# Designs tried in a protein design chat: VHH binders against Fibroin light chain (FIBL). Part 3

Target 1, 244 residues: Fibroin light chain (FIBL), of Bombyx mori (Silk moth) (p21828)
Amino acid sequence: SVTINQYSDNEIPRDIDDGKASSVISRAWDYVDDTDKSIAILNVQEILKDMASQGDYASQASAVAQTAGIIAHLSAGIPGDACAAANVINSYTDGVRSGNFAGFRQSLGPFFGHVGQNLNLINQLVINPGQLRYSVGPALGCAGGGRIYDFEAAWDAILASSDSSFLNEEYCIVKRLYNSRNSQSNNIAAYITAHLLPPVAQVFHQSAGSITDLLRGVGNGNDATGLVANAQRYIAQAASQVHV
Key: E = the ipSAE of ESMFold2; O = the ipSAE of OpenDDE; V2 = 0.75 times the mean of E and O plus 0.25 times the DockQ between their complexes.

## First folded at step 1 (VHH)

Design d07 (framework vhh_podentamig1)
Fold by ESMFold2-Fast, scan of step 1:
Structure d07 (fold): chain B 244 residues (1-244), chain A 122 residues (1-122)
Amino acid sequence: as target 1 above (244 residues)
Amino acid sequence: EVQLVESGGGLVQPGRSLTLSCAASGFTFDSYAYGWYRQAPGKQRELVAAISGGTTLYADSVKGRFTISRDNAKNSIYLQMNSLRPEDTALYYCARETYYSGSHLYIPFDYWGQGTQVTVSS
């Protein structure tokens, strides 16, 4: 009795998928010569400086896209996997730029915060409130195959996966919207998007590991250490400038 | 790639102490949150303690007895276990959060080590 659509996918993000882009990026980087690495690092450093100066969503998305382009260029001629990494980063950048976290889930593994494991459930609540298919299990850390159950049980699973008391009030509001005679999906979607999905800054922060791991492949010694530290600071600064 | 290696387990008598260590490699250590989980025979893994930056979280069963800490310079996480009880007997796992969470403790911990056995018995 449950209709399958593009957001009824029963996948819950897993650690093996989460590390794939970072792993491929690091491996592709290892295959380029030192001169090309030095040029790429200078280009990435300028991109990160520009991003930190602007401190907005569009600049964060642009920085990720430009970095993916550099990786794709350097990886030309390397067997198979570097272009896949560039495509993953580009899809992530498109998701950040559009603010479309429901669409992002369909194309990429999860780079989300506390709602990452619940993204499929939250998408079902937003897109198909009457067709809840999958949810996280009732205990913290139960990443894996979700199971179909009612709205109250699904919300309890979300609450169990979050260390935030504000969700008690949010649960009551969302349930009230569901039971309203005149409940509108736009109101439910807007509420869930505003309060339960991670802000763009958190999504961007979750890519920091991939960029940092890439930069660790640059040279061997003090030059790489400074660039890694700068990348971490620029990413943190950009994320901290995003409010609401 | 991501590697976590636990050590420090053993057989101890009730009321004594143990310190578990976890050595991490293959990633940027200081960017992630970490946890200690345990699994007794026939039971599911349960969270014992977690640390993210300067914030710590403990299961009610161990609060006041166990202390989690980290040393970023050594890429290591520790669990100091005091006043051990027979019910603390389990295989203990070090875990890293699956995503960089910006210092939140609500992200699942799905990168695991091999575990280290703690047995509290006479």
Scores: ipSAE 0.000, ipTM 0.107, lowest interface PAE 20.2, mean pLDDT 52

Design d08 (framework vhh_podentamig1; at its last look DockQ between E and O 0.02; V2 from the best seeds 0.00; counts 0 for: pae O 11.7 > 2, unsure alone 61.0 < 65, placed apart)
Fold by ESMFold2-Fast, scan of step 1:
Structure d08 (fold): chain B 244 residues (1-244), chain A 123 residues (1-123)
Amino acid sequence: as target 1 above (244 residues)
Amino acid sequence: EVQLVESGGGLVQPGRSLTLSCAASGFTVSSNAYGWYRQAPGKQRELVAAITGGSTLYADSVKGRFTISRDNAKNSIYLQMNSLRPEDTALYYCAKWPDSYGEYLTSRAFDIWGQGTQVTVSS
């Protein structure tokens, strides 16, 4: 493996208590009833706006982890999301190693398709806040949890692409989720990691304005359908480019 | 014509040093990410070292012995190899990494794989 600015073994606990190493999403959702989820989404909007404007994921490591965790939880009912994320990660790292990104291109379609569905879910929750759901079922994903991709290779690429002064702490958090025996934590680690891969992060950056506008309308009853369509269009355009 | 050309390989004894060069033409080296890869007989190609705008990557097997660098004035990337070992024997390739989502989709940056430069470490 290739290493850049990674935590020492002493900084990563040997034993992970699945109850304690629960995702950021578990902590956030424990404090939000159905009527308050729109407020959580407004907070996510501010985080996404800051990420888009700064272009520096390292300076917002905890915010990135929290945002990805919330999005992953909202998509918990969508089959295959974590496998799509893991496939993107594996195909990307294989591409870096081999110099051939054909597999990476093939993995993007399904992944961006699921991301588009997540934005549609957020729109539904914004329009009808009283019908918000806390997904309590296991996240449907890959067999064996999230430990089905080369985590270190992926994060070497992530750390190389960004100012790593603060990203090391995010690496530690995501690695705890990756090593957890809990499948939801594993799946959240896959989503966060896939989001931060350089080519994937660029697509989300381009759609951030539409996502920000969508979330800004949360809680006031605004119909966000058009904003969701705009964000999904940018993501769909990225996905369609893989069908060359 | 956009291309990368490797040079500097040769036969060296264990413990010696060798510097590989990668000359770019048709574009400027300064802001792009580049990697050195190697392929030993009967093995898969592996990443040895990479350089980006602000950081470097090294494979565990070469960390502390190899150094990747760039010279923007000469439009070139280098791999300084110290304390060479027989297991470093391989064909070495230089590759430009994709700079954007679009380039990742087309794999154009990795289409510049030359014949490489052979490094043989033997007494």
Scores: ipSAE 0.043, ipTM 0.505, lowest interface PAE 5.7, mean pLDDT 63
Fold by ESMFold2, look of step 4:
Structure d08 (fold): chain B 244 residues (1-244), chain A 123 residues (1-123)
Amino acid sequence: as target 1 above (244 residues)
Amino acid sequence: EVQLVESGGGLVQPGRSLTLSCAASGFTVSSNAYGWYRQAPGKQRELVAAITGGSTLYADSVKGRFTISRDNAKNSIYLQMNSLRPEDTALYYCAKWPDSYGEYLTSRAFDIWGQGTQVTVSS
């Protein structure tokens, strides 16, 4: 006998998970309504899909980690702030100027703790979608809400560390997010910038497998509570080993 | 009513100075963080300078030439622009941001932007 499946106007077919980073990212992005994405966010989404399609692990790891962070920020009904990201950015650029990275090292715990708290929001897209509008993003509280950091010095360091054409294009788009009047866009700009700082990027390089597992679980519609906890542990472990 | 009003823009020759003012009403300047942005025709808006309770930040293109300050007695934020260049031509905006977690949660006027003041630097 024949079974007929029908989709409502509110449902569309999703990409099939084939185990590749690009598929994982694409399926995770489907959980975020396009009405929640500015043109700049859509452009970042496309850059990250292209990065995830590259054959090298570093590009794939970066794309997965950035995607998770962006989706987490878009999932909060009441945005948090970017203060942890701004602190790590300013502490890093101060360290580059002075040769003293003690402040940067001190900023890592709060930043990766903030990242971990945001990952909890991703799981809520699947298990409690009706409650997301009441969720509050994590916030440390600081002047400017995480908008006040040396964006150009940070991106000088990021671009100097890589020959990637994706980073040059991403710089232009992230600068639009940095200068936006929208607080969520500003938060995403700070997160992406902090993520791409060379020693921070190494943490995500080491923990990307667990973040991929999390996004795959969410993209498959599964309760990913254990995967969030696992990603948080791998991030914390990698962060404890950072060298600068 | 809470608002920011920019003033002090105009036409100036290269190499000259200009002071922009950002007058705050409805709130105390000392309790917040502030930024000056600019947008030239056909270009993206960019942060030029920012001031917090204890520090300042400048775009590389203006470092050493521009100074942001606040005057609590006049409830105003200023941008002193020295050694002006044609590339500084833009519409300049003042912006206010909350400076604590509590202000993020309690204010309906979370971010405030002025309408802008035009600066034109030409020979």
Scores: ipSAE 0.020, ipTM 0.464, lowest interface PAE 7.9, mean pLDDT 81
Fold by OpenDDE, look of step 2:
Structure d08 (fold): chain B 244 residues (1-244), chain A 123 residues (1-123)
Amino acid sequence: as target 1 above (244 residues)
Amino acid sequence: EVQLVESGGGLVQPGRSLTLSCAASGFTVSSNAYGWYRQAPGKQRELVAAITGGSTLYADSVKGRFTISRDNAKNSIYLQMNSLRPEDTALYYCAKWPDSYGEYLTSRAFDIWGQGTQVTVSS
């Protein structure tokens, strides 16, 4: 069993304007045109803002990490696939069933590599938003586009790992995204699900500070190239420490 | 023809109130989700408020000041804007989300939009 460790609230920088992490998240979201968002995505956005408004580090870290991932997926005009996410999810659930997590460990490298690459897309929202509108999201070309995986098994593990009521809300919305016929929504569902897997969530908790800095930079309209690199380093470092 | 038509915009001083109206034709407002968006020059279009079923959501910047509502009898959506600020200056759009569940989760490609109504808050 994997549990999410608690960290100090001070590890996540507080907001620029109102002192709340939720403000940092909100400003980052502003770079994504809301008219391009489905109601489901808007619901997720609101849930994450609420989550970020909580007083505990775990909630804030989770909200920040998820936000970054989702924004990255929304940045491209044409959605890619969720192959890396699907693989980490399926290999984890297989590990839970079989007791063998070798496959899961092997899936972490590609997954966090793609996570790191996606952070660059967030920065592109500031540097060159026009190009992103017509860009194609990352695609690995796996079977099914990474949009079919053991959703229920994954979320059983996710919900068992935390008492947060927000996860229950997310479950409902993400399930809708998962079952939709929209590839972007499917990709986002996979990404959120992957982010919330207990071992993966731990990695993002450890790197949440750097991700927050990135989102803050983007929110301020600054070129965040250096912050992207920094976040990539922290994610990679945290990922290397995963043990299941 | 299915359409939304906004009205009620104008020039107001800070602190004043304004009510925007969105008249629907070609469909009934009772069966859909709606939102008010706004776009200021040089900025991205942002959601101001939305209503779906019995639920409402608001942008943080307008919480406590704006209220979205619907009137089924008049087949209209409204945005009551109180305590207006200069930063509320924008072109305001009324939008309808898709009717189908599948489209519910898609982008704005299936949405119906009004032409917009200009709101200017200035001293």
Scores: ipSAE 0.028, ipTM 0.441, lowest interface PAE 3.8, mean pLDDT 85
ESMFold2, look of step 2: ipSAE 0.000; ipTM 0.277
ESMFold2 (binder alone), look of step 2: mean pLDDT 77; pTM 0.767
ESMFold2 (binder alone), look of step 4: mean pLDDT 77; pTM 0.768
OpenDDE, look of step 4: ipSAE 0.000; ipTM 0.202

Design d09 (framework vhh_podentamig1)
Fold by ESMFold2-Fast, scan of step 1:
Structure d09 (fold): chain B 244 residues (1-244), chain A 124 residues (1-124)
Amino acid sequence: as target 1 above (244 residues)
Amino acid sequence: EVQLVESGGGLVQPGRSLTLSCAASGFTFSSYGYGWYRQAPGKQRELVAAIHSGSTLYADSVKGRFTISRDNAKNSIYLQMNSLRPEDTALYYCATYRDSLGYTPFSQGEYDYWGQGTQVTVSS
């Protein structure tokens, strides 16, 4: 008489995911298709509050991974400072390690304030992405301030920091989406561009490291190498939809 | 219909090796990541090893002894277990998930499909 363990040890809402696409691709499509960004923001706030209030969520690795992904996803598409999201992720992992979530709870206010104050700017991705700034934390971490990019400057930085597999034709595809008069195409281009910025990519790598530190019971042979491949798949998928 | 079938379990003596196999069907194998979990009597299910694209993860208790690998041509995942110990005795499960955030899922709640499990017993 043995009982198979339950398949789910967490109950975290997954508003962004669908069952057939990769989580990163699903989040990109859901984000650009969402006509009410306030609902997505409220769902993230609900997840974070549940995790801060309930110790059982704090001990679950899947909750940490999903929180890091959702926050990073939202930050990648939002003009402003990506450090607010990185601070929430880092404070959360520190809380799990120490058992003290006071710092995590304190980090939520500035993050929610940043997202809330920029809600109109987020909605402007639908209207005129050309007027938006892509602000990210410093390459050596989030010490305040940040770098500001327009579309051309952002892609100059991406191409300068990309591996040899990133081709100029992919830039041309994203540029066509960005210059499109279609709101969904504009949003996809803006999301891909923000996501590929080197400082944002470095934040994703740091988040993976923080999660790994939490799970010292599991090995550290991990690497977030799939991010570049997923970004290229985003460009190809977006292009295929525009071409048809 | 997605299906995972484990094999290779059995009774072995301490210090010996065993290889577990997981055959996957019903989906595009290369688009998914994979993990091995185990559950010992009286314990919760725990992650042993995971693989996604070019990345691998191992539990501290098995690091250096176990190796996870995948064969896309055969739609199969393997767990090579060396230097087996009595504390490795457990029911071993193969699990899969669609592409994630660029991270290997660390908790069973993030896996989409599971096999029925295969028993590994390490004793003299």
Scores: ipSAE 0.000, ipTM 0.116, lowest interface PAE 17.9, mean pLDDT 54

Design m01 (framework vhh_7mjh_2)
Fold by ESMFold2-Fast, scan of step 1:
Structure m01 (fold): chain B 244 residues (1-244), chain A 121 residues (1-121)
Amino acid sequence: as target 1 above (244 residues)
Amino acid sequence: EVQLVESGGGLVQPGGSLRLSCAASGFTFSSYAMSWVRQAPGKGLEWIGRIYTSGSTSYNPSLKSLVTISRDNSKNTLYLQMNSLRAEDTATYYCARDSYYEFWSGPFDYWGQGTTVTVSS
């Protein structure tokens, strides 16, 4: 389940221990290019669990993007069913575009060793509908207007978007948290904005777009070597962004 | 139909070695992590170790110095090499298809019938 982190006023911003989300992400990236890539697969599961427990929107968006990137990378080093790996990447991209991740969850089963199973991974490890509540005050100037009171509504709105408004909606959510009267929410929003949101937003946007481009190439007869090389570049770039 | 069939068990003297095999069929073997689990008479299950799709391994720390897990994807076969066997290693040994990514649903979705190893003179 999703767990909302609490911070005392004196921990943020000067005394921010940037260790939690950053540490989990850094640990994953440290293992991506390790000779033991199976540790990276295990770490994906741990990352999703840890990021769900932290409860911020940007972290959950990052977890979904990182999962797609890691799967693309690891598929190159895993002997066997290239079609199962491609299906996971296709299903992730379709989920981002359609807002329906049931296919993505089901495709993870064969890739990780469970044929035909729906892992419900997004619901349990990335999102937990109805449990995460944003204490968000009004924020004037956000595209579309209105208020966001729970994570599920915000998640669905962003995933359902047919335009390039993902980054704008992410920014509006963080801006509303920053402008709220809850000092803990303000401190968390400041932390996310300063340390996570720009890299996370870039990773999310880049992963969705770049994976789509890779899949178009593969569908048109491009070989697996290009997919692997591109996945490695995207993972390395994502790691460098989250470490700033 | 998913099937896992263990073989190679038998009687071995203390200090001896054995290699167990597990023949897999009915699924894409190379796409799955595999584990070995044992059960001594009258005792509970004890996890021995796992081999990932990459060929990397993870072991029960209590057993790491005594065992090696390997796989041959071209033969759809999993192996457990055991050295320096003791009377305490007498057990039924099972291979299992491993769903390590779902630790809340239970780690194994298919098991073999088991092969018995008896360590005695």
Scores: ipSAE 0.000, ipTM 0.102, lowest interface PAE 18.8, mean pLDDT 50

Design m02 (framework vhh_7mjh_2)
Fold by ESMFold2-Fast, scan of step 1:
Structure m02 (fold): chain B 244 residues (1-244), chain A 123 residues (1-123)
Amino acid sequence: as target 1 above (244 residues)
Amino acid sequence: EVQLVESGGGLVQPGGSLRLSCAASGFTFSDYYMSWVRQAPGKGLEWIGRIYSSGSTSYNPSLKSLVTISRDNSKNTLYLQMNSLRAEDTATYYCARGLRYSSGWYTDAFDIWGQGTTVTVSS
């Protein structure tokens, strides 16, 4: 009963308006001017379309699908985000099977639109975890969302065979944290998911070791407050490298 | 010293065509993708398009039918061809060097901009 917003390239949100500093990721957005934010969101779609003619399109598509997978697992209680992400994931798996990625490309607009609109809400999960309730998957209020869980084995196979190293380890760790159903682990996973938005995600690739070290420190969630603070410092350092 | 210098701007009649050039120096031009961006008087920046070192192009969908971006890596030069110019195409045009991180993703974050060249479409 949830409506999935469909965005054309002209309708992709050009700004992520946080209204208030809710997390370091929102503050990191201030290091990049509005033109670069708009170009970053639009350009991911254009780059994937361009790369359809190049040999590494599948690797780029895999990275986007991995990002959508993380968001779908972490935002299962947010129907719009879960549905948009599930569409990207289902379209990606269909594209791998059929060799036709047209549906995958078409799913990107709604996905990036939802991610941008809900960045502040995702950050609120870290600050006030009791405010949102995670469901049994992205099927809540979403006609296609349940399929993502039916195809979880396909994700593990794709991750194992993918040449894209950037998100493979981070995705597996984040998915494990989400699956723990521990609110502290879920908050950390949600916060890490927020860093996969361009252009900050690109800077994080250079510091993947730091992200991995942070996530490896998450045993039983005993010091989740300290881990959130550490994640914020990693983001602040990464954001300082993003220039106009 | 890294520099980008635009040229070719000026006064053009409506319906006319114009070609802008951007001369790059101080870096290995063929290692970077390049972009064109414009700003109309009193308006915000508008991304026009980009070109990868291979020559592959991506355009703002609203402008794709009106512009063509090309480059000559041997001359370290970027070009923007504009056709069917209208009064609303009056703007300052900038070339910019794309910033690529090591992620295998390309996102247009710009670390070097030219000074701009002004195009005025008027009778």
Scores: ipSAE 0.000, ipTM 0.104, lowest interface PAE 20.1, mean pLDDT 52

Design m03 (framework vhh_7mjh_2)
Fold by ESMFold2-Fast, scan of step 1:
Structure m03 (fold): chain B 244 residues (1-244), chain A 120 residues (1-120)
Amino acid sequence: as target 1 above (244 residues)
Amino acid sequence: EVQLVESGGGLVQPGGSLRLSCAASGFTFSNYWMSWVRQAPGKGLEWIGRIYHSGSTSYNPSLKSLVTISRDNSKNTLYLQMNSLRAEDTATYYCAKESPYGDLYYFDYWGQGTTVTVSS
């Protein structure tokens, strides 16, 4: 039996500073302009969404947690959008139980609208993740009060249906995202964001010139397929650096 | 420097078998989780499976009956054995090193890939 600790926003210490993690994120993104940062983050969401649909259960859980963190980070300052992270997680848990991930993909639709309209605000949130402590937490105030505990039920179902004993190790890693008592993070969304974004920011920082040049040369801004394919290539290229 | 070099790909007939190798250098191979990932033409990435530092494995349930992952720590080499190959197994196959970041994990290094084409 495993219990995931849930806290209301009022139970999370509001004086805990995630500044160290925030500064790493900020440094890594300094060389990419605001529009390119927003586009890059959207492309990472598509990549993680694809991974969640194809990977094993532990990799899917990790990818969804990372995607929820990005959504929470980007939506933290957008009025009424704090529920995006909870919706992504709930769609994933529902998909695991039913074997249907269409809901997970659909849950990202409303968020894309907000991102497209508020690029300047999104850039500010990438630079200052500390704002997440007031906007998102384990209890996000969504209709129905949020369903983070559903992840535990879904994970139990995965373990019950799997013949892999090592899913327990991967479950413990993912569970720690929800039970962090680290002073660098005072809520689930901030914790996930702090742990995901530094590697992502480093990849895009290293590719800043190439991504900017490519986006300028893509043609029209509605070539989403080409943009996603290019982001996938740059992430893979950065991860697979060959040194001579 | 970290390097991962895949080999063993090529043209194979449906129903055939193939063993891929991944030679690792520049890090303490025996201390890290290693994965195989593939990408079919025009499709997204598909995780195949991982092998832990202990030698135990975890597989994509859709592929578990068709593949076996193993490692030889004395040779710094990762292996993927594939049996009963189908046209749908045509893909570029990558080995990848997994790296922890706090309580998360991600693939921090990938090989250049080796292409497997299944055709009659």
Scores: ipSAE 0.000, ipTM 0.113, lowest interface PAE 19.3, mean pLDDT 49

Design m04 (framework vhh_7mjh_2)
Fold by ESMFold2-Fast, scan of step 1:
Structure m04 (fold): chain B 244 residues (1-244), chain A 124 residues (1-124)
Amino acid sequence: as target 1 above (244 residues)
Amino acid sequence: EVQLVESGGGLVQPGGSLRLSCAASGFTFDDYAMSWVRQAPGKGLEWIGRIYYSGSTSYNPSLKSLVTISRDNSKNTLYLQMNSLRAEDTATYYCARVPGYSRTIWDSYGMDVWGQGTTVTVSS
């Protein structure tokens, strides 16, 4: 029954070693990655950046196919008319069910146009050093919406899973960096981002070729029965990587 | 002159273990996070993991059970321990320096200095 809010700013230790602070933050982030798939969220940013720079339909379709489950999780509960990413996922799901990807193809332009024109909004997918919170809404093309991830909530989960007496000290170290050392807080965001170079994307690479071929084949009137089965398998795999 | 020099590569039998080393010179090793990256023949780069100067580590989840990254700051040396090696682990392994903290998310994925690589071949 220990919570992250047990300590006031006045109770936070003032003399800390940067090495200890970095170690604490790295461990907290590793826990979040294992629990909430936060590493997958940052991999989505990297894939979207790469695809925004390429501009061709097949590459963009492949990127969405690789990240479909994660984008669906991040845009969950937001209507397609209010969120470009939700529209892409709804159209992708419809395409898999029907074998008709015309709507999906039409949804890609607006989505990647938004990403490409607003690269700065992709930074919303990382922990904001001024708030230790980040919103995925703007980067996904959602008007005023999207999931908010909270580093303090991650610490609550860690406290619930371990001996809270020692973890409260570690929490105080993180909160001290957040509140008192703006340069160190910026470094924390950069450190977290730097540790998440794209490990989970590889899980989805296995299906990229088959799904790209499916989208091309359906568009050209070719027989796509086997590729439809592969697309369904891929979406099931992606969904299993994102725990609700 | 900033340099990274890998060593320890070679032929290993399936199921075997191998430890790679990376010797750093020309910069203050303790100020930088370090990474290991590999490239299999005909494939793209695959990130293995990272170690901060404090010893904290972050791994590619696909490789986490197979590898351990460590460092000895007193010797300016980075290590990669690999266990239960399989044929698909055949690759050129590179150590790389992370530039430190970046002001933008995209700069943080970059690696500043790379070694020449050391080749690991897993075959019976």
Scores: ipSAE 0.000, ipTM 0.101, lowest interface PAE 19.6, mean pLDDT 57

Design m05 (framework vhh_7mjh_2)
Fold by ESMFold2-Fast, scan of step 1:
Structure m05 (fold): chain B 244 residues (1-244), chain A 123 residues (1-123)
Amino acid sequence: as target 1 above (244 residues)
Amino acid sequence: EVQLVESGGGLVQPGGSLRLSCAASGFTFSSYSMSWVRQAPGKGLEWIGRITYSGSTSYNPSLKSLVTISRDNSKNTLYLQMNSLRAEDTATYYCATEYWGTSLPEDSYFDYWGQGTTVTVSS
C-alpha cells in the first residue's frame, strides 16, 4: 500500500489549474515511467487531502470536480475509481444543497483507499497495456452506457464560435464514436467533450454539480429534466468566450 | 469484442529492416486513428507515430527518418516499417487506437492496445 504525504516533489502541482489539469496529467501519464506515475497519483491524493482540511468546501467546487476528473482519467479501465470519484462529487453537491458536508468528508476515505488500492492495477496496465481493451471511458466508468441527447448540437455550437480554436479532425472522430451507439465509444466521446477542450472543461468545473450531472445523464442514458439543457448552457457559455 | 494483434517482431541485426503488422477486429477500423508505441526494457512508453482515418501521418521527430506508418482498411491492418535498426530500438511494440487522435505526441491518448510484439536488435 501507499501512504499519503510520502511524496511532495512531483510534476503535478498541489494547486490545480482551472480546467487544464486533466490534459496535462494525461500527457504526463503517457510519457513518464511507472515510478513517476505512482508519484503523480500520490500528489493528487495530497491535493484532495489539503482541500478536505480547509473549512470552506463550497469555495472549492471547481477544484473538487477537477481532481475527481483527474483521478478518473489516471484510473482509466479500473473498475470503481470513476464511481468513487463520482461519489465524492455527488456528496459535495448534496452538501452544497443541504449545507451539511459530513457526507462529503465521509466519501473521501473510500475514494483515497480505492485510488491507493488501484495503484497496483495501474502498474499492471502500464506493464500489460493489452488489458486496456476491456476498459470503459475514464470519468464515466461508474455510470451506465447511455448517451445524452443533443450532443451534436452542443458540439456544433462550440465549433461555430471558433473553427480555428478546435481540433476539426478530433471532432469527426468524436462524432463517429458518439454515433457508433456503443457505450464505451459514447463514454469516450463524452470524456473528450467534458475534459479535453479547455474552455468546456473550465465551464464544467465551475460547480461540483456540473460533472456529476453530466456523468449521470450520459451514463444512465437518461435525458433528465435540465441535464441536457444545463450541459448546452455551459458549452454555450464557453463558446461565447472564444474569439476569432 | 475489440482486439488488436501485433506480429512481425523478432531478432534482427543492426542496420536491418523490419515490418510490423497489427490486425484489428471488433470495431470499425476505418473510422479510427491508429498509433504505434514502444517500450524498451526498463524504460517508459515512447510514442512512435500515428495515422489518421484519412491516411495522414505524423511521427515522433526523433524517429521520423527511420519509420513509416501505413494502413490497409480493406484488411483492417496497420503497418510499421522500420529501417536502419539500432540496438536502442530493442523494445516491445504496441499498436493502439486513439481516444482523440492528435497530431502531436504530447496530446495522444489511447483507447485499446494490443498485447505487443518484441523486437530485439542484436548482432
Scores: ipSAE 0.000, ipTM 0.108, lowest interface PAE 18.7, mean pLDDT 51

